# VHH binders against Transforming growth factor-beta receptor-associated protein 1 homolog (tgfbrap1): the designs that were tried, part 18

Target 1, 275 residues: Transforming growth factor-beta receptor-associated protein 1 homolog (tgfbrap1), of Danio rerio (Zebrafish) (Brachydanio rerio) (a4ig72r23to297)
Amino acid sequence: RINIECIECCGQHLYLGTNDCFIHHFLLEEHTTAKGKLAFNAQKLLHKYLGLKKPVVELKAASALERLIVLCDSAITVVDMVTLEPVPTGGAKLKGVTAFCINENPVTGDAFCVEMAVVLARRRAVQICTVHEDRVQMLKEVTTPEQPCALSLDGYNICLALSTQYMILNYSTGASQDLFPYDCEERKPIVKRIGREEFLLAAPGGLGMFANAEGISQRAPVSWSENVIAAAVCFPYVVALDEGFVTVHSMLDQQLKQTLSFRDGQLLQDFEGKV
Below, E stands for the ipSAE of ESMFold2; O stands for the ipSAE of OpenDDE; V2 stands for 0.75 times the mean of E and O plus 0.25 times the DockQ between their complexes.

## First folded at step 7 (VHH)

Design h03 (from g22 with E1Q V5Q P14A A35G G44E L47F S58Y L78V R86K S100D L114Q; framework vhh_nb_b201; at its last look DockQ between E and O 0.05; V2 from the best seeds 0.00; counts 0 for: pae E 11.2 > 2, placed apart)
Fold by ESMFold2, look of step 7:
Structure h03 (fold): chain B 275 residues (1-275), chain A 119 residues (1-119)
Amino acid sequence: as target 1 above (275 residues)
Amino acid sequence: QVQLQESGGGLVQAGGSLRLSCAASGFTFSDYWMGWYRQAPGKEREFVADISSGGSTYYADSVKGRFTISRDNAKNTVYLQMNSLKPEDTAVYYCAADFDWGESLYDYWGQGTQVTVSS
């Protein structure tokens, strides 16, 4: 069976990476149902086999360059965001990667590159780098207490999922803040940037908690399921992946707006109680 | 011309200790990550430990808690302190250096040094 491994959104576009090495691209359209409930339709645009016979582990949109950055087979590759065709990088290579994220609030002044944070296999560190059309440039290695399981980045703030806790580390000042415990053996971590210095984290009890560098935010938690394995943020919505279906929650009122089921390469609507 | 030269191997009784050294030349040592691999007769070369330019360390499960990797950038040298040695640690140990970060295989390898642990 085809399992969804990762999810990314950019505007109305949704990208799903699967265990059989496909990217599926959908357009999400918001509407109000006959019962008056907010809902989303998913229109399949295309799909692409990446040719590696490996799971697509992670997808990130680099909207400034109109690119989709793909982690598959421990390597980062780049595809065109619309066609999903490979994009030449001029010889740039980035291998041995276990996790990465994009800095949507970059600290460099160069609008023509993508700033990334990358976790390398067997390393207790985060590599800060920039990806240009022709090269990858290493900027800094940030030592961490453990090899991170997942991460997100905003400015100088790295939100890390370690084996038993989340924390935020500012790599400019060296300041760190422990957030709250979880257990990576019980639940796969989720850490996503939602805005300036704010992050959404998977917490025990099927909750999505909001945090910043000072600790847990005053925002009310998002109520997910205890089985959520991945998420993507497209403000004001968070899109979460749970064992073959996709949920859409609003961060404005923390309410579930839609469930979509993934079957045979399609996303199907799944209203509450089949309303 | 890159050179990696291991030393410090030898014969030791089970439960004993050895310290391996690897002297490096021909590249900017402080910019490279360094590692140790080992190869027992008839087996494939396997990962043992590595260390980043900033001192971050990682170990194979089979050696965690017994082995310690370290580096001295002033001496262009990486070390492997091996404690509580077991007969299954018997192998040729290789020093390695990676020019590009994130490569699955190291770019440069030493000649290797034999470690033999008698039961």
Scores: ipSAE 0.000, ipTM 0.228, lowest interface PAE 11.2, mean pLDDT 82
Fold by OpenDDE, look of step 7:
Parts: structure tokens; C-alpha cells; sequence
Structure h03 (fold): chain B 275 residues (1-275), chain A 119 residues (1-119)
């Protein structure tokens, strides 16, 4: 059975990573229904086998470069967004990677590169890298107390989920701030960037908690399901997915605004402010 | 002590085939990427192929379709099946093991085995 493992959307382009090591590329066509509702048609453009024996676990668009960053079998590959062919990464193979994230608020003023953070397998470290048209460069490696399970990056600030605790780490100064504890055995950590120097985290007790770079919550937590497996943000709303439902909460008043039945949902992601 | 021992090299005519083996010891084989490199006289060492712990394979463009890398974790051995050999494939072939991304391309290297392809 073919399963979708990850999704990425850039403009009208939808990319799906599957368990059989394929990337599927669709063009989304937006149209308005007779009732005035926005609807989408998906046209399949291309599917590409990556030549590996593992699921595509993560896709991220580097739109400025017209590239997709692909995580598969603990390796990062960069592919062209149109042809889905691998592109040069400067000769070094990006191996031993368990997770990565893109910096949506890059510190470099270079419009022709993308900054990302990479978690290394079996290492207490995160590497900050830049992706260019023809190469990937490691800028800095920072030590972490444990191998992170999840991460998000904003500017110099890395929000990390460790085994038992969230933390924020500034990779420029090396300063770190512990946030609040969580039990990774009970639930999957959620680390989501929601804006400049602001992160959404899954906290114990069915709470979506917010933290800034200083580790302070400027917003009150939202109460969502204890079984939340994914979260997305469409300002001013937080969208949460559990096994049976999608819920929409306002970050402004923390109120539940909508509940949608969604059985067996596995993935939830926001793209350019849309869910 | 970590050891990588290559075997299977030799003299072969153009169009022929060879199978290289690399026996590994002294480390947890199944955790490592295994690879093959080659170095011809007067040239730099170049990538040939590697295989992940999970069995994913990568090849240099020059050997795609002709060479096949495989591994047997139970035997702690990595193989390189070389078909349709060309004179330009003549080189010392090295086995390498790599755990993760670092400054060094590979953590461990074998001593190499000579492959000579005659016209």
C-alpha cells in the first residue's frame, strides 16, 4: 500500500512524499464553485522514484532556488522542483540526518540561499547549513544536551524538543533556555514556528503552549486534544489534528471555533498561511 | 581494531566483470554506510558507489548501469559487482565506512585492491 508520508506546497505546486520513495508533483488549480466556495483541482505533473529503499519522510521547498529539500533514509537530497532530479550539493553527502527545518527568518541577507537546521543521528548536535544553487554548506554546529526529536528555526533561535523537555537555543551565542517538560513516550512532540521568534509547542494536558525566544509565553495556551498528532497555523488560528478530528482554535481568545470530523488523519501542514 | 579488507580485484578484459568484496570488522557494521572509491594513477580518489544502512544505493555517473553495490550485514561484507568494465575503470579500489555527516568523508578505509582492465 502506498502511503503519503509528507507533503509540501509552494504556490500552486503540491508535492507528496510516499513510503515507496516517490515524490509526486501536482499542479493545483483554484476555481470558485457555483456556490462561491473555493475549490481546487489537482493535475498530476510528475512522479519520480528517488532510487532509495526508504520512505520520503520530509519535503521542504526552497522556492527561491526552485529546489526541494528531501529527507529520505537519513540523508538529505536536493532536487529540482520541476524535474525532481537531484542537483549538486557540493560533493558532500548529507548523511546521518534525522530531521531538518527551514529558517523562515534567515539571518543571512543572501537571497540566493536557504538556511536550514539539521539534526544528526546519534549525536547531541544540530548543524546550521545554507543551501545554495549548487552546494550545501555547514555554517555552524551547536551542541545539544540530547539528540533532538524535533526542531524549528527562526533567526538565530532553534526551538528543540528533547526526550523530556523543550528548549530554545541561540546558535549564535550558544545561550539556551529550558522551556517546559513533556513526555515523549506519551505523545509526539510538536514544535511549530508561528511567527518571528515565536513557537507553538504541544504541552502536557492537551495544551498548545506558546514560547518566544526568551522562553516566555506571550499568548495563553489553547486547549486541544490530548491526542494531538499535528498542528498548523493560519493566523490567527491554530489547527490541530487528532485521530478523529480537526479543531480550530483562536490564538486571540483561545476559543474553539470549529470542529471537523476527520478520521484517520495523519498529516497536517500549513503553507504560506493556508492550511 | 577496525579493519576493512578488500578482495576480488585483478586483471580483466574490457567488457568483462569483477566482483569486489570488503570484509569489515571492529565496528557495528549495520550502523555504517559502506562505500567504494577508486584511484587511478595520477588521478584523485573518486567516489564510485555507496550503500546506506537501510540498503539505499548511490552511484557515480560514470558507473551507473554497470556497477552494483550491495551489502550483507550478517557477514559484515559489502560488495561491488562491476560489469561491462572499461579500461578507464582501471584503478585501486578502496572500501570505506561512514557513520554520519562530518568533515571527513569516511571514518574508515581499506588498503585497496587493484583492478586492471585491459583493452
Amino acid sequence: as target 1 above (275 residues)
Amino acid sequence: QVQLQESGGGLVQAGGSLRLSCAASGFTFSDYWMGWYRQAPGKEREFVADISSGGSTYYADSVKGRFTISRDNAKNTVYLQMNSLKPEDTAVYYCAADFDWGESLYDYWGQGTQVTVSS
Scores: ipSAE 0.049, ipTM 0.546, lowest interface PAE 4.2, mean pLDDT 91
ESMFold2 (binder alone), look of step 7: mean pLDDT 85; pTM 0.865

Design h04 (from g22 with S100D L105T; framework vhh_vobarilizumab_d1; at its last look DockQ between E and O 0.04; V2 from the best seeds 0.00; counts 0 for: pae E 12.1 > 2, placed apart)
Fold by OpenDDE, look of step 7:
Structure h04 (fold): chain B 275 residues (1-275), chain A 119 residues (1-119)
Amino acid sequence: as target 1 above (275 residues)
Amino acid sequence: EVQLVESGGGLVQPGGSLRLSCAASGFTFSDYWMAWYRQAPGKGRELVADISSGGSTSYADSVKGRFTISRDNAKNTLYLQMNSLRPEDTAVYYCAADFDWGESTYDYWGQGTLVTVSS
């Protein structure tokens, strides 16, 4: 059975990573129904086998470069968004990678590169890299107390999920702030950038907690399911996915606004402010 | 103790074939990227081919279409099938193991096996 492992959307382009090591590219066409609802038609453009016989774990668009960053078989590969062919990385082989994220608030003014943070397997470190059209360059490596399980990046700030707690790390200064504890054995960590210097985290007790770069919560937590497995943000709403439902919460008043039945949902992600 | 032991090298005529093996021990072979390097006399060590833990392969342009890298995780063995050998392929071939991303450094190296292609 073919399973979707990850999704990425850039404009009208939808990319799906599957367990059989394929990337599927669809073009989304928006239509307004007679009832005024937005409907999407998906046209399949291309599917590409990556040749690794492993699940495509993560896809991220580097839109400015027209590239997809692909995590598969503990390696990062950069592919063209149209042809899905691998592109040169300047000899850099990004191996031993367990997670990565793109900096949506880059610190460099270089419009021709994308900043990325990567977690290395069996290492207490995160590497900051720049992805260019023809190369990937490591800029900085920062030490972490343990191997992170998840991460998000905003500017100089890396929000990390460790085994027992969240933390924020400034990779420029090396300063770090411990956040609240969580138990990775109980639930999958959620680390999501929701805006400039602001992160959404899955906290114990079925809470979505917010943290800024200073480790302070400026927003009250939202109460969601204890079994939340994914979260997305469509400002001013937080969307949470559990085993049976999608719930919509307001970040403004922390109220549950909507509950939708969604059985067997596995993935939830926001793209350009849309869920 | 970590060991990488290459075998299968020898003298072969141009156009001939050889199969190199690298027996690995002392580490979790299946977790590592593996590679073949070679060093010709008077030249630097160069990458010939590598293979991911999952079986993805890459080749130097000079050997593409002629060489095949493969691995048997159950046997902890890396292979290099070399076909259509050329005199310029003459080198000491090294097996290397790499776990993570590093700037041009592999964690473990074999002692090498000599391949001589000569008429």
Scores: ipSAE 0.027, ipTM 0.518, lowest interface PAE 3.9, mean pLDDT 91
Fold by ESMFold2, look of step 7:
Structure h04 (fold): chain B 275 residues (1-275), chain A 119 residues (1-119)
Amino acid sequence: as target 1 above (275 residues)
Amino acid sequence: EVQLVESGGGLVQPGGSLRLSCAASGFTFSDYWMAWYRQAPGKGRELVADISSGGSTSYADSVKGRFTISRDNAKNTLYLQMNSLRPEDTAVYYCAADFDWGESTYDYWGQGTLVTVSS
């Protein structure tokens, strides 16, 4: 059976990556129900087989370039965000990629490339680079206490999921801040940038906690579930993946707004969230 | 001409220690990822440890806690400190170098140095 492995959103577009190497593309439509409540409907736009017979491990939108960046088979590939057709990338020269993220607050200022942080297998480090259509330019290797399991970036701030804790490291100043413990053997970590200097992290007890370089964010936690697998941010909403369904929470009030079930390549409304 | 020259091999008793060195020339050492491989009699070449240009390390499970890879960029030298040696560590040890742009295959190899752990 098809299992959803990862989720990404950009604006009102939702992308799901599956264990059988498909990307499913949906449009999320916000509407008001007859009861006056906010609800979401997902309209299927298209899907694409990537041809690798491997799980799609991670998806990340590079919206300024209208590209969707794909981690599959330990390699980075790129597709057009709308058509899902392949696009050449210098990122394919990176081998053994285990995790990556995009710097949506880039430090280089080059509008024609994607600034990334990449974790390579067998390394206790993060590679900061720019990825062009035909090359990768390495900018800095940032040593970490262990190979990160997951990561996200904002400017010079790297939020890391290590094996037993989250931390933030500023690789310009060298400042670091331990955040809180978790156990990667119990659950896959989630680390997502939600805005300037703020990150959303999966915490024990089914919570999504907000953090910055000084530790605690001012936002109240999101109440997910203990089985949450992945998340994506399409401000003001966070979309979380659980076994066979997707939840939509507002980051403004941290309330569940909608649950959508994934079945046969479709997302169906079977629970309306409560404010 | 790129050259990698290993030294420090020899005969050692079980539980003993050796330190291998690899002197590098003909390229910008600090830009390269470096590794030690070994090949036991009758077996294929296997990765022992590697170290990135920035100093990040990894180890094969069979040597974790006993071996330490390090580099001295000022001396263009790669090291392998081998402690608590066992007879199964007997092999020819090779130094390898690869460019730091995230490549996982190694472009240059040394001639090897023999390590024998016996009795």
Scores: ipSAE 0.000, ipTM 0.281, lowest interface PAE 12.1, mean pLDDT 84
ESMFold2 (binder alone), look of step 7: mean pLDDT 83; pTM 0.834

Design h05 (from g22 with G54E S58E S100E; framework vhh_vobarilizumab_d1; at its last look DockQ between E and O 0.01; V2 from the best seeds 0.00; counts 0 for: pae E 13.1 > 2, placed apart)
Fold by ESMFold2, look of step 7:
Structure h05 (fold): chain B 275 residues (1-275), chain A 119 residues (1-119)
Amino acid sequence: as target 1 above (275 residues)
Amino acid sequence: EVQLVESGGGLVQPGGSLRLSCAASGFTFSDYWMAWYRQAPGKGRELVADISSEGSTEYADSVKGRFTISRDNAKNTLYLQMNSLRPEDTAVYYCAADFEWGESLYDYWGQGTLVTVSS
């Protein structure tokens, strides 16, 4: 059985990673229905087998470099964002990686590198690094209270999904904010940056909740389901992976705008696919 | 200064055996995954085997059942026992340090030791 394992979006582009080591690339097109409501259709652009018999665990777009960063087989690889062909990263090798993210609000002034945060197996820490054409440069190791399961980054703020709770840690000041508990044995955590110092988190009750360093935002949550396992943010939209469906919600009104079914490498329209 | 020094290469007839050693210094050997790679003339380097800091091993399909990787953390030494050698095993063999649990994101390589399998 082919399962979608992860989802990423960048602008109108949607990327799905599968358990049989494919990346599927779609273009999402916004339109207005006859009822006057916003909807989306998906146009398949291409797909690529990465040559491993392992799941694609995580995808992140680095749009400024036209690269897609891929976590597969505990290693980071880079592909061209359009063609999905491998891009050489020099001699550096990132092995033993269990989670990563990109800093879309970088703290360095170097436009020619990618700032990343990486979680290594068996370490209660986050590795902050920069990826250049010819090397990976370690900037800082940030100790965490528990080994992180998922993370996202905005500037110096690291939003962490630990084994039993979410928290935000500023690694410049050392300030921290506990957010809320969750049970990682019952629910896969989701942590996604949505803007300046604000993050979207998977919460109990099938909710996507918003948080910052001051606590849970008063913004209304996104109504997901208990089965959502991955999400990506393309402001103002959140795309989520729910039992083989891709859902699109607007963060402006928190309403479901589209459900798409994934079947044999294609996304098919489904206007009433809530789970 | 990180240093990896391979030894034990040489000329061996098909079906023979060799044992390679890699002496490591300049880092905390027990913290790192270690690996053997090889490079035949005109080809890229390929993974032969690796071993975690805890002793878990993986092998390339081409060497499974014939090669055994091992490590001695007390002596900072990595080993590769090569049995049932074939002409296609002819290559320069490199010792490498890979990261499993540490502060660095770099791989380290030795200078290599030549293994030639020929009648």
Scores: ipSAE 0.000, ipTM 0.155, lowest interface PAE 13.1, mean pLDDT 82
Fold by OpenDDE, look of step 7:
Structure h05 (fold): chain B 275 residues (1-275), chain A 119 residues (1-119)
Amino acid sequence: as target 1 above (275 residues)
Amino acid sequence: EVQLVESGGGLVQPGGSLRLSCAASGFTFSDYWMAWYRQAPGKGRELVADISSEGSTEYADSVKGRFTISRDNAKNTLYLQMNSLRPEDTAVYYCAADFEWGESLYDYWGQGTLVTVSS
C-alpha cells in the first residue's frame, strides 16, 4: 500500500512524499462547486523515484531557489522543484539526518539562499546550514543537552523537543531556556512555528502551549485532544488532528470552534495561511 | 428549499438596541456555521459576527462588546442582539449559513433586513 508520508505546498504546487520513495508533484487548480464554494483539483505533473526504497519523510520548499529539500533514508537531498532531479550540494555530507526545518525568518540578508536547521543522529547538536543554488554550507553548530526529536527555527531561535523536555535555544549566543516537560512515550512532540519568535507546542494534559523566544506564553493555551498528532495554524485558529477528528480552536479566546470527523488522519499542515 | 429570513430591522436612535432574528429552513441548521453580515450604503459587505455549530462566537472589532450573536438550534433561529447602536451601524444586515469552515463564501444567504440608526 502506498502511503503519503509528507506533504509540501508552494503556491499552486503540491508535493507528496510516499512510503515507496516517490515524490509526486501536482498542480492545484481552483474551481467553484455547485454550492459556490472554492474547491481544488489536483493535476499530476510528475512523479519521481528517489531510488532508495525508503519513505520520503519530509519535504520542504526552498521556493526562492526553486528547490525541494528532501529527507529520505536519513539523508537530505536537494531536488529541483520542476524536474525533481537532484541538484549539487557542493560536496556537503547530509547523511545521518533525523530532522530538519526551514528558517522562515532568516537572519541572512541573502535572497539567494535558504537557511535550515539540521539534527544529526546520535549527536547532541543542531547544525545551521544555508542552502544555495549549487551548495549547502554549514554555518553554525550549537550543542544541545541531548539529541533533539523535533525542532523549529525562527531567526536565531531554535525551539527543540528533547526526549522529555521542550526548550528554546539561541544559536547565535548559545543561550537556552527550558520550557516545560513532556512525555515522548505518551505522545509525539509538536513544535511548530506560528509566527515571528512564536511557537506552538504540544504540552501535557492535552494543551497546545505557546512560547516566544524568551520562553514566555503570550497566548493562553488551547485545550485539545491528548491524542493530538499534528497541528496547523490558520490565524487566528489552531487546527489539531487526532485519530478521529480535526478540531479548530481560536487563539483569541481559546474556544473550540469546530469539530470535524476525520478518521485515520495522519498529516496536517498549513501552507501560506491555509490548511 | 433552503430559506433564511431575517427580521427585526428598523429605525432606532443612537444608543438604542435592536434584536435581529434569522429563521432558517430547508437544511440541518445545527450543523452549520451561522453569520451576520452587513452592508452599509456605498460600502462592501462585511462580517459582523459568526457562530459555530457548537456555539463559539467571533465578532468584528467594530461591534465587540456591543453586539451578541446567538443561536437556538431547536428553533432553527439565529439572533443578533445589537446594543449601543451607532449611526455607522446603519446597514442592511444579512444572515448567512456555511457548512464548511474556512470558506469565504457562505452556502446560503438571506435577503437582508435594514437597520437604520438615526437621531
Scores: ipSAE 0.005, ipTM 0.241, lowest interface PAE 9.8, mean pLDDT 90
ESMFold2 (binder alone), look of step 7: mean pLDDT 83; pTM 0.838

Design p11 (from p10 with V100I Y108F; framework vhh_nb_b201; at its last look DockQ between E and O 0.37; V2 from the best seeds 0.00; counts 0 for: pae E 11.9 > 2)
Fold by ESMFold2, look of step 7:
Structure p11 (fold): chain B 275 residues (1-275), chain A 121 residues (1-121)
Amino acid sequence: as target 1 above (275 residues)
Amino acid sequence: QVQLQESGGGLVQAGGSLRLSCAASGFTFSRYTMGWYRQAPGKEREFVATIDSGGYTYYADSVKGRFTISRDNAKNTVYLQMNSLKPEDTAVYYCATWSIKSYGTGEFDYWGQGTQVTVSS
């Protein structure tokens, strides 16, 4: 019936986008159980219908602006991060968008904007732009070997999910680093920035693999499931989405800390971790 | 060929200290994250500590404040200084590293042979 399409986190806040065009907003509360184990529970804060009758494909927090950037109906829209009310945006109009991400390590020093990268349909390129309080401004286009399926950004480093492999491209120097193969038709790629020059990637076998710009893994893999379709990073935690379940793993010890079930717009704490 | 060789294990009284070493060869050691894991009899292998190429360290909650991981890139060696040892620390300790370049060949993690640490009360 109702499917979660995407997940985003920022601080203690968790956002879920659904196929019936809602954003559900929760506050995650970290606590220690009676057994001395770390656990999480979710407090529902609010939800909002976006009015587009289309799936919410992707969400990214732009916390410097107190905005949530939304991909729905092949277009970028912006909502207030707390209230989820739409924010009018002028400037460049982004249509035919298939993927986007935010640069959490921006190459500009402008505190009044957030850097964003978008992928346009049928285009072998990434569009670099800035999101301001009142407008979106296009900066440049970066040519890529293929239309990316997914992407993430850190500084000048773009981590790309191509059709059959992951790679990292530095668009300042032109340097590139092939990572590892996968098949975009068999598995939805996941590419998330977790720190300076470090990315989290969905790998075959139900793994979350870490890579830096030199192709070196600096952390042990996270053991997800074969069915994970989306993830969000709120250091030190990675939150993964698996068809109505949300799992929380620590990137420090790669252990499952919590499983939460999503049902009827609520997250329920009724499942312990797995062996 | 990647090789990891642990040493420094042994028998120690509770409250005592041990220093483990892991000598590495067959790869560019300074560019890789190194880790320590341990496995007690009848239990799953568990995370102890990691140190990345820049020297940033992470620890399991059970060892924070008692164990210190470090590396010497000139000697291709990672260390685990274990202080205030408890009987619960009794396990085989393993050195580990990971490579994405080996993923497509079915090999993406490398483990040493392990060294036994036994803590008596």
Scores: ipSAE 0.006, ipTM 0.287, lowest interface PAE 11.9, mean pLDDT 83
Fold by OpenDDE, look of step 7:
Structure p11 (fold): chain B 275 residues (1-275), chain A 121 residues (1-121)
Amino acid sequence: as target 1 above (275 residues)
Amino acid sequence: QVQLQESGGGLVQAGGSLRLSCAASGFTFSRYTMGWYRQAPGKEREFVATIDSGGYTYYADSVKGRFTISRDNAKNTVYLQMNSLKPEDTAVYYCATWSIKSYGTGEFDYWGQGTQVTVSS
């Protein structure tokens, strides 16, 4: 059975990574139904086999470069957004990668590169890299107390989920701030950048916690399922996914606004303010 | 130490207006969500309004169109402008803020002492 492992959307372009090592590219067409509801049609443009018989774990668009960053078989590959063909990385091979994230608030002034953070297997470190049109370069490596399970990047600030703790690390100064305890054995960590210097985290007790770069909550937490596996943000709402439901919470009054039945949901992501 | 101090409450006739203030100290005010709650005699404390660090505001349905929450970060103060007051608005009004250190509780961390608002018919 073919399963979708990851999704990425840039404008009208939808990319799906599957367990059988394919990337599927769709063009989305937005239309309004007779009832005034927003709906989408999807036209398949291309699918590409990456040749590894391994799941495509993560896709992230580097739109400025017209590239997709692909995590598959513990390696990062860069492909063209149109042809899905691999593009040169300047000889840099990022292998042994367990997770990566894009910096949506880059520190460099170069509009023609993308900054990303990379977690390497069995290493207590995060690498900060830049992706260019023709190469990938490592800028900095920063030591972490443990191998991170999940991460998000904003400016110089890396929000990390460790095995038992969330933390924020500034890779420029090396300064770190512990946030709150987390047990990765109980649930999958959620580390999501929701804005400049602001992260959403899955906290104990079924809470979505907000933290800024200083470890301070700018917003009251939302109460969601203890079984939340994914979260997305569409301001001013937080959308949470568990095994059976999608719930919508207000970031303003922390109230549950809507509950939708959604069985066997595995992925939830926001793209440009849409879920 | 976090401190919240409400002021501006009092007695007002129905249809009248009041402006509540909450002076905050002991934390970086500009980085925190602030809110107002109220508790009438014999009733549970209820949400009135909130304003986050980005300036987004939300109101209880019962006060929408009548109440306005605002903040002045330079003064470390959050305000509640209450117009078209009704007898049912009579309550003790509380200022509140939140800290990440209170994870697991789901409740606001800090409350003021409250200020009495009484609306006469």
Scores: ipSAE 0.007, ipTM 0.238, lowest interface PAE 9.9, mean pLDDT 89
ESMFold2 (binder alone), look of step 7: mean pLDDT 83; pTM 0.834

